VH-VL binders against q06252. Designs and how they scored, part 1

No score or structure here was measured in a lab: all are predicted.

Target 1, 201 residues: q06252
Amino acid sequence: MSSAIVAKLNKEDIIKDTVKDLAFEILGELSVSYVDSDDIKLGNPMPMEATQAAPTIKFTPFDKSQLSAEDKLALLMTDPDAPSRTEHKWSEVCHYIITDIPVEYGPGGDIAISGKGVVRNNYIGPGPPKNSGYHRYVFFLCKQPKGADSSTFTKVENIISWGYGTPGAGAYDYIKENNLQLVGANYYMVENTTVDFNYDM
Structure headers, positions and changes below count from the first letter of each chain, unless a header shows other numbers; antibody chains are not in Kabat numbers.
ipSAE, averaged over its two directions, is called F for ESMFold2-Fast, E for ESMFold2 and O for OpenDDE. V2 adds 0.75 times the mean of E and O to 0.25 times the DockQ between the complexes of E and O.
[cut] marks letters that were taken out.

## First folded at step 1 (VH-VL; framework fv_tixagevimab)

Design x1
Fold by ESMFold2-Fast, scan of step 1:
Structure x1 (fold): chain C 201 residues (1-201), chain A 122 residues (1-122), chain B 109 residues (1-109)
Amino acid sequence: as target 1 above (201 residues)
Amino acid sequence: QMQLVQSGPEVKKPGTSVKVSCKASGFTFTSSAVQWVRQARGQRLEWIGWIVVGSGNTNYAQKFQERVTITRDMSTSTAYMELSSLRSEDTAVYYCAAEKYYYDSSGYFDYWGQGTMVTVSS
Amino acid sequence: EIVLTQSPGTLSLSPGERATLSCRASQSVSSSYLAWYQQKPGQAPRLLIYGASSRATGIPDRFSGSGSGTDFTLTISRLEPEDFAVYYCQQYGSSPPYTFGQGTKVEIK
């Protein structure tokens, strides 16, 4: 199943354009659902207006033994396509950061992600510029180092380039700097065809 | 419901380029992925590459990477495959094909164009 | 790249008979992402089966697929005259390139 998820991520160059040379293994399925909308299924397009409220997020490990009650998870959401797929002067744009998510299994073997942990950066819905084509909105679920003090994690105060000041900087830099382990991913596409955007976001 | 209509046959000299078009109708083009496959007379199908229409992201088989360019025009719902430095071995029927739902991790081809015969001869 | 080998190369049968076509992969096909196509002379291929066993829209129930890993089978339970054609398997279980078998020709005895 892990290889099927990686294949879907590669279809739209998610790995190449975000986490690059990061060594990782997908340990489960990251479920992302917006109210009154189709579930996010590794690349489906979504109406921009359907994605402005924070989604319900769950993680279903392939093997429950790989995550213990002592582990904590972090959720990252990024847009590598700002202002567009081919122009990255604002990329990556940080859309969501939650840390210290507890590993608590529900009856179906899933772990609740949304509504848990500490929100470090509030959810910001997709805002692709008009006529910029589809943007990829990517969720990464990471395992935190055992006993890590998350108060020492990088503070993302400027969402543009995740505050790193270099076009293209983002989730990869955050993951490496804070010694996170990537274990899950999902993404969807949004195109803005109805609303004019100010490119000076 | 989906239909793919390709441009007409081409006769080309070695060393030239050919550009084949594939016009989509009966569906939302921007949510699709267009595949290109060729078949020489009596031979197996050979995958060339794909384009995800909405993003413009392309992937090409290594054999073709230096000679093939796949593009699309969303305003006309048309995909294009351009193959350069043509050789007699490139003589084949070229097909465009589309997945019903590219984001469902498909890679099987629900819909096919009628094919475009490209003949490369001196 | 995954190499798909089909067997037999030619299958000579009469209408009403059962056809069994094999497709073997050089390495395991992830998630049973294997499809079967039918092609008649001068025509584009037609999707029959995807995901090893799921029948495509409009395909008669006499067509069925099975298998996983490296060994896959297409079965036509009772050949009709229109079923005499070339059949190709295709894998899409890994990142590109997607690869096709060399084909099995089902011909009238």
Scores: ipSAE 0.005, ipTM 0.524, lowest interface PAE 11.8, mean pLDDT 87

Design x6
Fold by ESMFold2-Fast, scan of step 1:
Parts: C-alpha cells; structure tokens; sequence
Structure x6 (fold): chain C 201 residues (1-201), chain A 123 residues (1-123), chain B 109 residues (1-109)
C-alpha cells in the first residue's frame, strides 16, 4: 500500500538522492503542516517564509498492529539539494532531528510526532541560496531499535553533509549508523524568491 | 543591513577572566553561527570557537578549550565569549563574526563582523 | 589540524598591476569551504571570496578566486589604491577548528 508513496519518491529522485539502497517499507502516512498553510502533499511547493517555524507532524499507520507502545520513533529532516538540485557539494543539510517519540495513538488512529520526544537538533527552516531553484525538504520517520539508548546516536554538530565531511552524506548514513528502520516519508519544495523573513524556533 | 555590535575595551590583570558581548541586529540570530576570532598586534587571525545559536552547540579550538566558554542569550540576540586565566599573551583585539541567513547552505563563512574589542592583559 | 600557508609573505606592486596570492593547505580542503578576507589597518576583516571562487556581495569583479585540493589562488586583476591591504585565506570545512593562513601583505612598491 506504500507503493504509491514510494513511486512518488522515486519519480522525484528522493530515494536515489537520500536513502539510496536502503531497504525499507512505508508503514503509514507522515503528515506535515505549517501554520496557516496548505498541508504538505508529497512535493508541493511552499513559500519560504511560511516554513520558518517548526511544523505540526503526525503519523497515521496503515495497520496499527505494526507499531506498539514499546516502540520509539525518530524524525529526520534533510535537504539533499545543497547548494542546488544540480550541485550537491554541501548536501545533505540537516534541518531537524527528534528521537524517542512515543507511540501514542490519538482518537483518529494518528500518532503525534511534533512536540514529543527529545529534540537532538533544533528545527532549521529552509534557506536555499538566492537563484538556486527549488530544493526538496525531506522528512523521514524511523522506528528505533528496541531498548536503544538514543543518547548514543550520532551527534550532528555540523549540519553540512550531516557532519560526515562527504558530499551527499546525511540521512542514509545516520539511519544505518544508528540501526534505524525507515517507516514514513514526506517532502515539499522551496525556492528563495529573495524575500527577507523571520526565522523562529 | 546585518550588524554585530561588541562591548567596549577591557583592561584585565593576569589570572582574571574577561567576558565580551556581541549583540546581533538586522539578521535572524537564531539561524546563525556566531564565531570568535582574535588578533594580537601585527599577528595573524586566530580562530577561537563558535556557537550554533539555535542549538547551543559549541566547538572550541584545542588551544582555548580549557579556558574559553561561548554562550548566547536568544532573548537579547547576544552572544558572549568568556576567556579565563588570562595571560599577557592574550592581549589582542577579539572579534565576533557570523554568516548571513541566506548563506547557511554554503557553510559558516564570516560575512558579518563586529567592530572588535581590545582586551589588554597587564599587571 | 589543517595548516594554511600563504605566499608570498609580502607582495610589492604598483597600481594597475595584477596581484596573484597563493594559499596552500597541509591536506586537501574542499573548495566549498575556502574563503578569502581583506583587512586594512584598524579594521575588522572583510569577506571577499567564499567557496573558493564565489564573490561576496559588493566585492568588485577584479577579485577572483580559484583552486582545489591543496592549492588555492586569489587574483586581483588590476590593483586599485584601495586594494593595498593584508589578505587571509581560511578553511571552514574541517571540524573542530577553522584555520587562517598567516596573511599576505600587498603593499605599494
């Protein structure tokens, strides 16, 4: 059922440019919503200034039996298009990391992601260079290994190439290194139209 | 225009500490990395350390790790550099510097500089 | 850890001449993370070039940067009187320390 989501990610080269050859199965829908804005729908463009405050994020599993109360989730946000879609010498750029998100179902069968868990890297909104075209801002939701101590997870101190020092390194390396399982994804696009804006956290 | 304004000159005795402030205006402080650099008279620029303002993460040059602390106050858009156990060889102009918001993807080069703070360490 | 060595230490030239300044790294530096700064007496440094070859806002086109790996160059195609200053290269891609070269002084002959 995840095939439609995976097909969209493949069509836009999200998988090729981020998680590469990672084996995964999408277990649900990752919802991302910015204040006073249209919901994120697998690649719609967003105005840069609407995306500077952290979004509201929810996950709706296709089958609730696939996630239990003992599971913990991690949220990753990455930009594979630094400085642009055609040049990745600074990619990937790390924009957000949350770990230890509890699996707590709301009345509608959704799990609250934002406002839960431990923020490891504070939200950094899109900042594409002027005249660099559209960048893809990608959210990955992952399941943590059972009993994992997230304080041992890789610390991302330099957001450029997620601190790995290799162009194109980022979410894939973080996922592999910390034994995470990818279960959800969504993305949107932003270009810099040369407008100044406030960046809040 | 983005601007960094530093506190005034300091004269300190050896063994004491100095704390220099750097107030940001005209750019988004929370998206920036504020760096500290010093220069003794007629000498090269020397990198001290940085703070990623939004996350609070710091990184210090090995030479300064035991004596320097960099902090920030988001409510006043101000970064601070405190250097302890001062020696005469710490006499220098201390600069704060930052990247602009639009340049975050190109790494943390220093396109905005404070005016500098002269710190004199003498007995 | 990365040491940047600039040459020459002093470059004596006349207005109108071309200046070529070298910066060599002790190990490979990504061109994405090399900058050049100009400093005049009593002033804070001014960014000229970032990412080895990108001019900063407001910097005249007579300034250009080039290079990769361990060898980087700043070129001033035709010196103006206001260009006589000290120039520093800097790498900002290797944690934990961003390092500067020792500077090249461009002085009037």
Amino acid sequence: as target 1 above (201 residues)
Amino acid sequence: QMQLVQSGPEVKKPGTSVKVSCKASGFTFTSSAVQWVRQARGQRLEWIGWIVVGRGNTNYAQKFQERVTITRDMSTSTAYMELSSLRSEDTAVYYCAAHSYYDILTGYYMDVWGQGTMVTVSS
Amino acid sequence: EIVLTQSPGTLSLSPGERATLSCRASQSVSSSYLAWYQQKPGQAPRLLIYGASSRATGIPDRFSGSGSGTDFTLTISRLEPEDFAVYYCQQYGSSPQYTFGQGTKVEIK
Scores: ipSAE 0.000, ipTM 0.460, lowest interface PAE 12.5, mean pLDDT 84

